# Ledger of designs, part 25: VHH binders against Thymidylate synthase

Target 1, 260 residues: Thymidylate synthase, of Methanocaldococcus jannaschii (q58167)
Amino acid sequence: MVLNINSFYKNCRGEFMRAVFIYHKNNQRMEKFYKNLLNEPDFCRICDDCYNCRGNWTFKNNVKNIVIEEVYEEFVDNPYDYLPELPEGDICIAQLHEDLLYELPLLLKEKGYKALIVPSETPHDLSLALRRDLKRVCSNYNIEFENPKPFCSLEKKEGNEYINKFIDYFKIGKPELEIEVENGLIKDVKVKISAPCGETYYIAKRLKGKAIDDLKEEIANAHHNYPCLASMEMDKELGDTILHKAGYIAFEVVEKALKK
Short names: E, the ipSAE of ESMFold2; O, the ipSAE of OpenDDE; V2, 0.75 times the mean of E and O plus 0.25 times the DockQ between their complexes.

## First folded at step 14 (VHH; framework vhh_7sr4_2)

Design z5 (from y2 with S53W F100H; at its last look DockQ between E and O 0.75; V2 from the best seeds 0.00; counts 0 for: pae E 9.1 > 2)
Fold by OpenDDE, look of step 14:
Structure z5 (fold): chain B 260 residues (1-260), chain A 119 residues (1-119)
Amino acid sequence: as target 1 above (260 residues)
Amino acid sequence: EVKLVESGGGLVQPGGSLRLSCAASGFTFSRYAMGWYRQTPGKQRDLVADITWGGYTEYGDSVKGRFTISRDNTKNTVYLQMNSLKPEDTAVYYCAASRHLYPEGYDYWGQGTQVTVSS
């Protein structure tokens, strides 16, 4: 059961966090991440026996999406032809053409953003060179920067005050579970942090009532059926597919929860 | 046709200096990351230095503080200033260009220039 948002999402300071997603049209992955936070009733249609396992919460007042035109050109001479004026926000989550991404930190700075998250779901979402440059540029602007690959690998880190707050506030990033076991069976599973795609809720549902010995198989099946949208293309940096890494994260999260 | 032409290599004594140049043509130079690699016979090619289109540099550990990579976009040229050269720096040095730097490497390579550091 997803905790009633009304009580948990007021940070100790009563401050609201604003997240802005910016991505190209037809980017299904980023759309899914954004829609996950909206938690609309039709967001998840996977289960035949749906009982709204996610609960009644929404961040619709805290999140915005900016969808820009697709870029087909290898080189964009004028990134500002595509980049709109940004709304006010605290954290930006972006997947964009690299020439656009390069200009994004400046725009974020001007609007007072505190963090930029660029998730990689495919091997070519962000080059190593641009990752390096973005890190440096963001640092110069006092903007926190992370490139989680995949997005569900985003973890709290020392020095990332706003990104850490983002994870806690929106409860997305590297998943965290609380699992209750009774008589060798999963009695209850609580989602503390969900994968940005929302898969963790589905996994949690599927784990209930299962034997501990069957969890690996169940997680694998869940990962397949949701499905994870990470790329199946080999990522040379990882030496594996991003999809596989996402799968491994799902396993690790459950294992970690069981050890507590 | 894309061309990367290295120059400036040669024989130098230990402690000496060389400046390598790589003249690029056939692509939008200012939009590419440029790099210098070096290779000795029988060994893998290693990064010496690279510079992004934004002008950010990175160096191999063995050359930090001694080598400096720079670029002149008006001349479509990337440079490698090598100071305090050591015998261990002896190698064929290659210029490389990449629009997107991935673990796969660079899009274009030069023919290489020999650098020999010997007393």
Scores: ipSAE 0.457, ipTM 0.768, lowest interface PAE 1.2, mean pLDDT 92
Fold by ESMFold2, look of step 14:
Order: sequence, then structure tokens, then C-alpha cells
Structure z5 (fold): chain B 260 residues (1-260), chain A 119 residues (1-119)
Amino acid sequence: as target 1 above (260 residues)
Amino acid sequence: EVKLVESGGGLVQPGGSLRLSCAASGFTFSRYAMGWYRQTPGKQRDLVADITWGGYTEYGDSVKGRFTISRDNTKNTVYLQMNSLKPEDTAVYYCAASRHLYPEGYDYWGQGTQVTVSS
């Protein structure tokens, strides 16, 4: 892989946020998070009556992905057989084999990254042991670290300057909606912050025109039908499945928006 | 063949000290989290202490300040230094190893060593 640090561009306001997604081949969840930020016209093909609820934005000049070959062995003796030299960047979003992930903070420090996000969409995406070690190592390197479980639980936190900017710039994380209600019916729903998988736009579309009294079932059905890909496996740390946690976040976000 | 062999157990008076050792073989020790658990008859195994690949430690509430876990990757050995022992510390102590620390359990277990605090 040929790294070109000049391929990142500032937005039209002069702000500069560069995000790099690094993950293994066939990781559909991480690929979906990356492609959500590209917003190509064929990203979402769920609705027969599509009216482009996502809009005409893209972050293609601010995001890159690095796809790592699958690791079949239990241990990787030399992580650098798999890990390339990273491009210059600000924020890394990663899911990797544990031996590769353990080495990643050093590469991030060497290239001047300020934050690492390791989302967990399954109970096995990041062990508690490695999370503990990554938090310590990243802190020693002055790199912000978060392990949102699920990714759509990521919210602003005091001390997370760069992760807070990531949420504001890319408008992904814990969803945020504005809802206009007229005569007990939802007239309009605006997505201010989307879940990283993109489901928030689909939920917003499903709510338009619905009565406020019917929302819980509509949200649950929309969440179930959207390919968010979060695991239905019981997560012992949460005491529930990660997919259910994401669904509860969707309910909470809509309820908050209704109270204005 | 994975083996975890505990040693250093025995009979000790209250207020005394013991050092447990667990010799590991048959897996890449430096890349496993290691732990000590204890069990009294009729009860489930309780966490005493664990230590990650990077050396970060956690302790059960009842042993904080009295017990210290450590590891020596050159000897493939994890240790439990047990100070200020109390009769309630009497149990079979098990060494455990896991590639990942999960609250649901460890991948490998030793056969245990008896610690008895009495007299």
C-alpha cells in the first residue's frame, strides 16, 4: 500500500478532520461504518419509496479505509507482516486481531494520531483484558481511547477533545433528532447525529406521518429490519444483547426529541 | 499439552504469609492473562486476582492490600504473594489462564493447591 498524506482535504470551512478505518477483510460491520460516511447513492436500498432521506453529503475526502488480510493463526509473531505504514491522520477506528490491535497505538503515536475508537458490535470484538491494556497504552501516548458498545453509544465526554470533534464533524455517534409534531402526528424528523450504521435515517423516515401513540412498535420494527448487524449474542458485561442495547438507544433518542 | 501447576500452599497461622506459584507450559504464556481463584466446598470459584498480558492487575475486594499478583514471563510463572492471612482465606487456590479476560471464565485451570489458615 502507497500512503499519500496529501490525499486528505479540508472541508469548505477550513476544518480538517481525517479518519482512518482499519479492519480485516470481510468485516461487514466496519465496512458499513466506513461506507456510511461515503454516502454513495447505493449505500441504503431498503425502501421501495426512497426519497433520499440521507441527503447529498459525503466525507469521501476525509476518510480512508485500510483492509487487513484475515488472520487465521491464534498468535501473530510479527504484527508488521500485516500492519502497513499508516497514513497521516487524526482519528483511527479499528477492529483487528488482538496481536495487531495491541501494536496499533504505537503506530498511531508515530503518525501523530490523537484518538483511537474500537467499537464493539459483538461480545468478542474487544476483550476486557485488551481494553484495559489499550486504555493504559493510549493514555501513556496522549491518545484518546473509547470502546463504545455498540458504536452508536458513543457520546461526548469531558477530556475527549478529538473524539468530541469527531462526533461533531462526521455527525455520527449516539443519535440526535429534531422532531416536528402537528396534531399528534409526526410531521418531520431531522437527523442531527446518525448512528454509525446509518439506521437513524431509516428510523426517521419510518416515523414521518405516524401518530405519537404508535412509536414504540414502529421504532422496534425499523430497528429490527435495518441491517445494523450488531450481535444478538448475550453480552455478559451489558446483561443483554448489543443489538437490544442499540434498540434502546433508538427509543431514548426519539423520546428525548419529542420532549423538545 | 497445556499444564498449570500450582505450588506453595500449606498450613499457616493467622497473620502469616504464603507465596503461591503457578508454572505454565504448553501455550504462549506471555500472551495470556493469568489469574488466581479460590474455592471452598459447596461454593463457586471466586476471583482472588488477575493480571493481563501488559501487567495490569485486579483484585477481589476481600484481598485488596493483602495479596499481590505478579508474573515472570521468562519463567512462565505467575505468583500470588499472600500476606496477613486470615482463617477466611482457607480454600483451594487455582491458577487460571485465558487468552482474553471474560467474566464468564478462563480457558485453562490448574488442579489447585490447598491453603489452610488455622491455629
Scores: ipSAE 0.006, ipTM 0.415, lowest interface PAE 9.1, mean pLDDT 85
ESMFold2 (binder alone), look of step 14: mean pLDDT 83; pTM 0.836

Design z6 (from y2 with S53R F100H; at its last look DockQ between E and O 0.70; V2 from the best seeds 0.00; counts 0 for: pae E 5.0 > 2)
Fold by OpenDDE, look of step 14:
Structure z6 (fold): chain B 260 residues (1-260), chain A 119 residues (1-119)
Amino acid sequence: as target 1 above (260 residues)
Amino acid sequence: EVKLVESGGGLVQPGGSLRLSCAASGFTFSRYAMGWYRQTPGKQRDLVADITRGGYTEYGDSVKGRFTISRDNTKNTVYLQMNSLKPEDTAVYYCAASRHLYPEGYDYWGQGTQVTVSS
């Protein structure tokens, strides 16, 4: 079931939320996250039998992207050579060189941002040291901070008012599904929350009509075919690849939905 | 050439204090997280304290409240003030520098300085 356009724009409070993506040129992952929220007609071309499973919703008026030049140097002497003036916004989603990220909270504070999300899709997107610094600095600035690894692991948490609102408003984060089963077959799948990359819609489509026993294989295939762009490099913190974790999340979400 | 040179170690009685210093050279000190580790023969090297680029500190559980890590970027030096020393604190203490810490780990290590706490 396609999310009703009306449900996207009207939170219970009629609130308007602004999200700003900031990332380097040629960052395909962040671009995909951003474009997912735009929901352009050409965003997804995976299926030969496309019937616009995502629907006609769009957050084009709620989201902006700031694309900055690539940084090749290990050290950036002056991060402000790369960091532009930020637009007004409520939540920032950032993947940047660490020397740039280090300066980002101050800029966000000055513009009145309420939250910073730094997704890790590779083991090198955010170091432990900088994670710690960002967490503390953001706290000092009364900015909520999360580092989901991967982005589709972002969950609501107590104390994260704005990030929670972000998840509810844009319907992205750790995926949530409603699944209807009839006679051992998946009758219907509703996407409540999608992975930021949009994979959940594809999974939902692929699950329809499938037998319960075949779902694991179907999810695996879907995860491979979409594809997930998380890194296949071993992440020492996870003890696994971020790609695998994303896959496990996909399985977990379906399992959770079936138990309801 | 990158160098980390520890100093300030020695013999001290239980309850005493020492201040370790680590003088760094050969790299942009202010861009690195710094840490103190300690190791006894036959055991693993354990984190004593670290301080990020931003100046935020963390401590091993056994030294919390007793030890204080600090840094002076103007002197390219990291310090470890050790108070209320215990025999269990006896170890070789190492200074380390890391640009990113995890997952890259530490980039540079000092030679270590012996700290002995004994009556």
Scores: ipSAE 0.805, ipTM 0.911, lowest interface PAE 0.6, mean pLDDT 93
Fold by ESMFold2, look of step 14:
Structure z6 (fold): chain B 260 residues (1-260), chain A 119 residues (1-119)
Amino acid sequence: as target 1 above (260 residues)
Amino acid sequence: EVKLVESGGGLVQPGGSLRLSCAASGFTFSRYAMGWYRQTPGKQRDLVADITRGGYTEYGDSVKGRFTISRDNTKNTVYLQMNSLKPEDTAVYYCAASRHLYPEGYDYWGQGTQVTVSS
């Protein structure tokens, strides 16, 4: 039984949003973010006795991906040898070679996009110099811009109308959980907003039945066992690895949910 | 061969102005961020100003509002307009180029030009 979940979300809220993921071939991290929103049955195969903790939903009619060939040259003389004409869309999520990414805001403006998200899963995904340029150019084009590092740090901000709608509509970004506790044990965990890689559902499953005072170890083990693919390289801006930052976010989210 | 050549330094009275230039060659200037740093004897180089390939600028706190960095990609040149100069601005000024604008990530440095602010 396959439910038309996308139709349900549209009709229930009266809102429809289109997102386009653009990234280079073999970018497993961006591919995972895109496929998380498709929620095909084979997306997550980490548990021996899966009970489909993610549920039966899909955004396949709301999201598209554009896969760009790998760039091996240090400089790209003509970005349009790689960049296609974009489809219609509201929000773009991108990781590209910097010469391509520099041109992207113009393409977004010409197609009426309202926001650009460039996640950083490694220290090399977006330089500080290009981040400054993207912020300025997007602002001039009235395009909202965010560079979450990691992607699961993306949260709502005043003035980010379209990015806030993205988070609400697709229910991805900085995770949000509801936790039911009974007799000092986790009775149930509901995922309100998932990390873009999908690990939040796995963490939620791992927490069911556990004692509240043992959660730090369970969260750490779940985070390291899930293939989120965030970098283990030291990031100078963070003063830590991006993988560790994602792990701290997961822990913080669970603690916040327990206080509610 | 990459070359960054600063010019425009010299002796100037307090309250005066100078314009530094840095002529670049041997790399794709339009694809690089450019910066100015200054150093007094025995101290680390301090950021004065930098400018991205797209023209977005940042300034050190002590020069903000007095100095202006700019670039001309047709001449492969970056400039530093220094107004309201103070004796504390006396230093050797270095031009630098980087794809990334990290302190340890600058790819190229000039030889420096002396700026002396004194009566």
Scores: ipSAE 0.181, ipTM 0.638, lowest interface PAE 5.0, mean pLDDT 87
ESMFold2 (binder alone), look of step 14: mean pLDDT 84; pTM 0.847

## First folded at step 16 (VHH; framework vhh_7sr4_2)

Design aa1 (from z6 with L101F; at its last look DockQ between E and O 0.75; V2 from the best seeds 0.00; counts 0 for: pae E 2.6 > 2)
Fold by OpenDDE, look of step 16:
Structure aa1 (fold): chain B 260 residues (1-260), chain A 119 residues (1-119)
Amino acid sequence: as target 1 above (260 residues)
Amino acid sequence: EVKLVESGGGLVQPGGSLRLSCAASGFTFSRYAMGWYRQTPGKQRDLVADITRGGYTEYGDSVKGRFTISRDNTKNTVYLQMNSLKPEDTAVYYCAASRHFYPEGYDYWGQGTQVTVSS
C-alpha cells in the first residue's frame, strides 16, 4: 500500500510546487498524466479487487491543466490565436503543435517558469529540430528543458534543479521501487516514483506474493492490463517503438529494485 | 513544386575555399531545418552541417572549425562556407530540408553539387 505523500513535500523555498499541463483537446495521453496526479477515486478501474493501492493523496491544488483547441493544419500562421494567457507556475508540461511550442518558452519566461518538460509519446510529438531549438531558447531564458521519450523515462540529472525537484515532489518520472523479498517471494513493493501514467502502482500490486522467477511474466501481463498509451509507430531516433521502450523501463525498474 | 537547387561547387586546391548555396522554393522555408550532406561513390551520405529554423547549428566532426552553415530566410537560401578545404572533403554535396526529423528523415533533397579538392 502506498502512503500519502503530497503533504510532506515542498520546493526548495518551502513552497508547494506548481505544475501546469498544457495540451490539445482529445490528447488522451496528457490527460492521463494530469489525472494521475489528481488521483481521483475513479481514475483507475483496472482491478476487480481494488483496495486503493495508490493510497489517499492528491495534487489537485498543485496542478492545473490548460486545454487548447485542436490544430489540424500543418502550419499555424499565428500561434497566439491558440495560446492563452498562462497562469503562474513553476514547471510546465506541454504537448502542443510545434508552431505553438516554438513560442511557449517566451511565455513561460514572462511568467517565471523554471522548467519545461515536453514528453514524447509518439514520434511526431516533437521533432528533433524543434527539440534543439527549445533546448537553446530555454537555456537562454534560464529555463530547464527535458524531452523524455517516453515520459516515464524522465530521470534526475545534474543541472536540472527544478525538474529534479518536480520528480521528487510529484513522485512521477522514471519509476523507482523498493522490493522486499522473503523466501523467494515478493513480500512487499513500495512505489517511490511512479510512471506518469500511474502504471507503477498496478505493477507493484501484481508483484506482491509472486515468485522471483515469475516476475518477468507478471510485469509483461501488468503492462498489458494497464495499457501503455505510447505509440507503436517506429521512432527513428530510438530505432524502436516508444511503447517498447516504456515496456523495457518497467522491467528495468523491477530488476534494479531487486538488486538493492 | 518543391525545389532545392545547389550551386557554388567546383574544383579547388587544398587550403582553398568555396561557398555553397542552396536556393529553396515550393515550401515554407522558415519553418524547416536545413542541412548539408556529402557523399562519395560507394559510401554513405554523411552530415556536414545543419541549421534549425531557430538558426542553431551543428557540424560533422571532420569539418568543425572549417565550415560554417548559415541561412537567409528572406532569400530562402542556406549557405555552406567551406574554408581550409582538404582532399578528403571531395564529394557531392547535397542540400536537404526537414520538418520533423533532423538530421535523419529529411523531407526534401537537392540534386547535389560536386566539390573537388585536388592539387
Scores: ipSAE 0.738, ipTM 0.887, lowest interface PAE 0.7, mean pLDDT 93
Fold by ESMFold2, look of step 16:
Structure aa1 (fold): chain B 260 residues (1-260), chain A 119 residues (1-119)
Amino acid sequence: as target 1 above (260 residues)
Amino acid sequence: EVKLVESGGGLVQPGGSLRLSCAASGFTFSRYAMGWYRQTPGKQRDLVADITRGGYTEYGDSVKGRFTISRDNTKNTVYLQMNSLKPEDTAVYYCAASRHFYPEGYDYWGQGTQVTVSS
């Protein structure tokens, strides 16, 4: 069945987007990204003094998840035993066993998807060999492709019409803040774009009332205290851990907001 | 036991051609990226060409337009067609297999085959 378009959230210009998250059972990282967009009240309970810094929005009618059985064998001979028929959608966010992921672009093409995002939260989420294959196959199918490492490094690019719309519509990707400063102290922090894990709201809350001269330690402490699931393993491509990269992004984002 | 066995090397005049083959066994060939590297004495191995499981190729700058890598998954074999050979192409050529490309490195290497380009 075709979904009724009028049941979808539309932004202030009457626009909407449909995103499908596909991942293996027990993938807590991907589940967190999906649930961030649902924004149910129990998503974030890190603060004893919660004032609902995330607000009361939801994308529950625009986002769907597909949970695939875990794959324990090294090689999957029959990928379509795992992969379902995809629903209609505009953009797919995926982490799957590589033999399943290798087949995914064809399924996306057949259902008219316009983009594929494969985030890497660990060094093992997407090999460089498969990244080359996915980039080339998606290009041949006119599907935009990105492999942000970590997911919160995803930013707009020329030529990425649909991924740029994804970032603007869902307000997730490389974080973006607006910071109001009064008398050298942070008066307020508005989250324009959140990290896909939701950390950016927590950082914004912890910055309120702090002096602009000593934010580096505060941001580092907030980053470590938030249950960020990014890997602490050394990633040879980055020359650092993915968790550390996410932390540097968080610092860069605050620094950029202070220069405005 | 994993085996990569190169063949097709030899002596050739400048401007000539050679076709290298690498027969693979002991692993799931169709799921691996394959590559050719070359080494002259006292130097590191240099990338000549590689090919993903999906058939997408990359080449070293010095061989682009002259060499072609290809694979046949039904024969578990990767090939390197080498045209317009030059003396600087003289090296030992190695076949390599990687489940995951750089930066993890290559999982398996062949024994090498000598290619000599001289008048």
Scores: ipSAE 0.416, ipTM 0.769, lowest interface PAE 2.6, mean pLDDT 88
ESMFold2 (binder alone), look of step 16: mean pLDDT 84; pTM 0.845

Design aa2 (from z6 with A33M; at its last look DockQ between E and O 0.82; V2 from the best seeds 0.00; counts 0 for: pae E 4.1 > 2)
Fold by OpenDDE, look of step 16:
Structure aa2 (fold): chain B 260 residues (1-260), chain A 119 residues (1-119)
Amino acid sequence: as target 1 above (260 residues)
Amino acid sequence: EVKLVESGGGLVQPGGSLRLSCAASGFTFSRYMMGWYRQTPGKQRDLVADITRGGYTEYGDSVKGRFTISRDNTKNTVYLQMNSLKPEDTAVYYCAASRHLYPEGYDYWGQGTQVTVSS
């Protein structure tokens, strides 16, 4: 049974963690990540035999989305025509046109944000050039910066205090599972950290009762049925598609859990 | 029309210095990352130095401490100051521009300028 994730975690200031998502209209990927954290009853409709495997939790009071108008132009002359005033927050998760994204760290600094996460789900979400700039600018502002590609690859690392806390608080990032095996069968699977899209809960459900030898196939099927929205376009940096990387992460997480 | 025009190359003795310039036109210079690459006949083109739109620089390992890349957005020009030149620095040096940088992807390239370091 998947554990109910009720988090009462407080940040280092004794406050609840506040995450702000900012993205353009019609960005289905970022919308999915945001809605995953809301955990509305209608968020997942994959299974015919749904027993609410995700549990009764929600971060609706901890997360906010800012939806920006779509930008069609290659260049934006005035990014502030699109960028609104930001609310107070701790962590920002952003996918934006690069000219808008370039201005974001300054705005975050002014509002006291501690971290910026820019997921790449397509090869075009963040150029290497802008990644470099964002890293340096954020560093100058004492803002932690990560560009997970895909978002489900986000993991804890030394030096990222607030991003680490983000992962622990919201229980999203690179997935982590606890698996109990009995007589060669999966007896129980607990989701400790879920992929930001929520796929890990579905995988956990599908693994229960399965033989160890069948897990690879089961994971592959799960990944297919809970569709990953990462791009199938070749990412030159990865030398592979981001979708494939997301799939590999799903396999690795299960393998890691079984070795414990 | 997009143009990148390199200048400043030539023949120098080992230990000497050169300053390369690349004049850009036909695009919004301040929005692009600029870079210098070099290539010798029969070999791959290698990164010498690049500078982001924010002015942050990176260098190839072989030129660190000797070369300096800079840009002047008011002049649409990127520079490469090359000090303590070595014979192994002999190559054609290319200026490049990229709006969206990928590992192998610059949008525009100059024609190149020859740098020869020889006694």
Scores: ipSAE 0.514, ipTM 0.793, lowest interface PAE 1.2, mean pLDDT 92
Fold by ESMFold2, look of step 16:
Structure aa2 (fold): chain B 260 residues (1-260), chain A 119 residues (1-119)
Amino acid sequence: as target 1 above (260 residues)
Amino acid sequence: EVKLVESGGGLVQPGGSLRLSCAASGFTFSRYMMGWYRQTPGKQRDLVADITRGGYTEYGDSVKGRFTISRDNTKNTVYLQMNSLKPEDTAVYYCAASRHLYPEGYDYWGQGTQVTVSS
């Protein structure tokens, strides 16, 4: 029922971006990030009283996914037994077996990609050693590299021209909200940038009509009720769980929006 | 049957040099991060230097500019060139290996080699 859109979505400046998500079969977190950008009607079914808080947008012509078979062996001798020829694209979002991921920057360079994002949603999604190697290899190839942990911690920074454009274009990364308050009550919440899992729209819905005092419980309950797939395992680098980090980001975002 | 065997330790005067070697077997050396740590009696092991499978190095602050880590994947060996040695470099030096450098640390350790810097 959705009209087939044959051209890229372009913003008001005629700009567009192509993103490729590459991940192993059964990686539900990466699949959710990809599907969030499709915005199919069945993506978010958490509310009984849905009023389409996400709106009627889609990036289906701007994003592709590549699903790689699961790797059971400890080491992969030939990564090309798994890795296909990549499509044309600007930015790659990836979670792969270490030996495949190590090879990926070369494939990206050969196809003219400008950026690589490897999100970590568990403590084991990217080792510290491989992060160091990827950062250096990508730098040598003039490919921007980020390892946000969690993905919803991804924010703009100097030198990340293409990743900054990714955040602006797809409106995903570290959330940004615009909140309108009347008479001490939240009148409206506009999602400027959503968490990649999509929870920010749900949080925004839950905040509408609430008193601006003591929003902490409401935000915590919304975060708890949304199927956030981030790990509850302790992450030694963070000194906390990745799920808790995502929750603190959600709270921080609302607090910042209330202060303008 | 993982083995890490350190060699090249000994007694040296301040300002001198030593070269440590760590011969590795029982794992796919080229796919592992390698490191050197040192320990003084009664203290925890401290990072001296490490090197990723891609050859990127990091050093502890007290040894930076004086020590150089390197690896030879054809010989399954990691080296530590130690120049401008100081008495505070006196310690047992351990070779370590990890497939991953997660915060939980290294998977395998050698038995160590003594380095003593004394007049």
Scores: ipSAE 0.271, ipTM 0.683, lowest interface PAE 4.1, mean pLDDT 87
ESMFold2 (binder alone), look of step 16: mean pLDDT 84; pTM 0.847

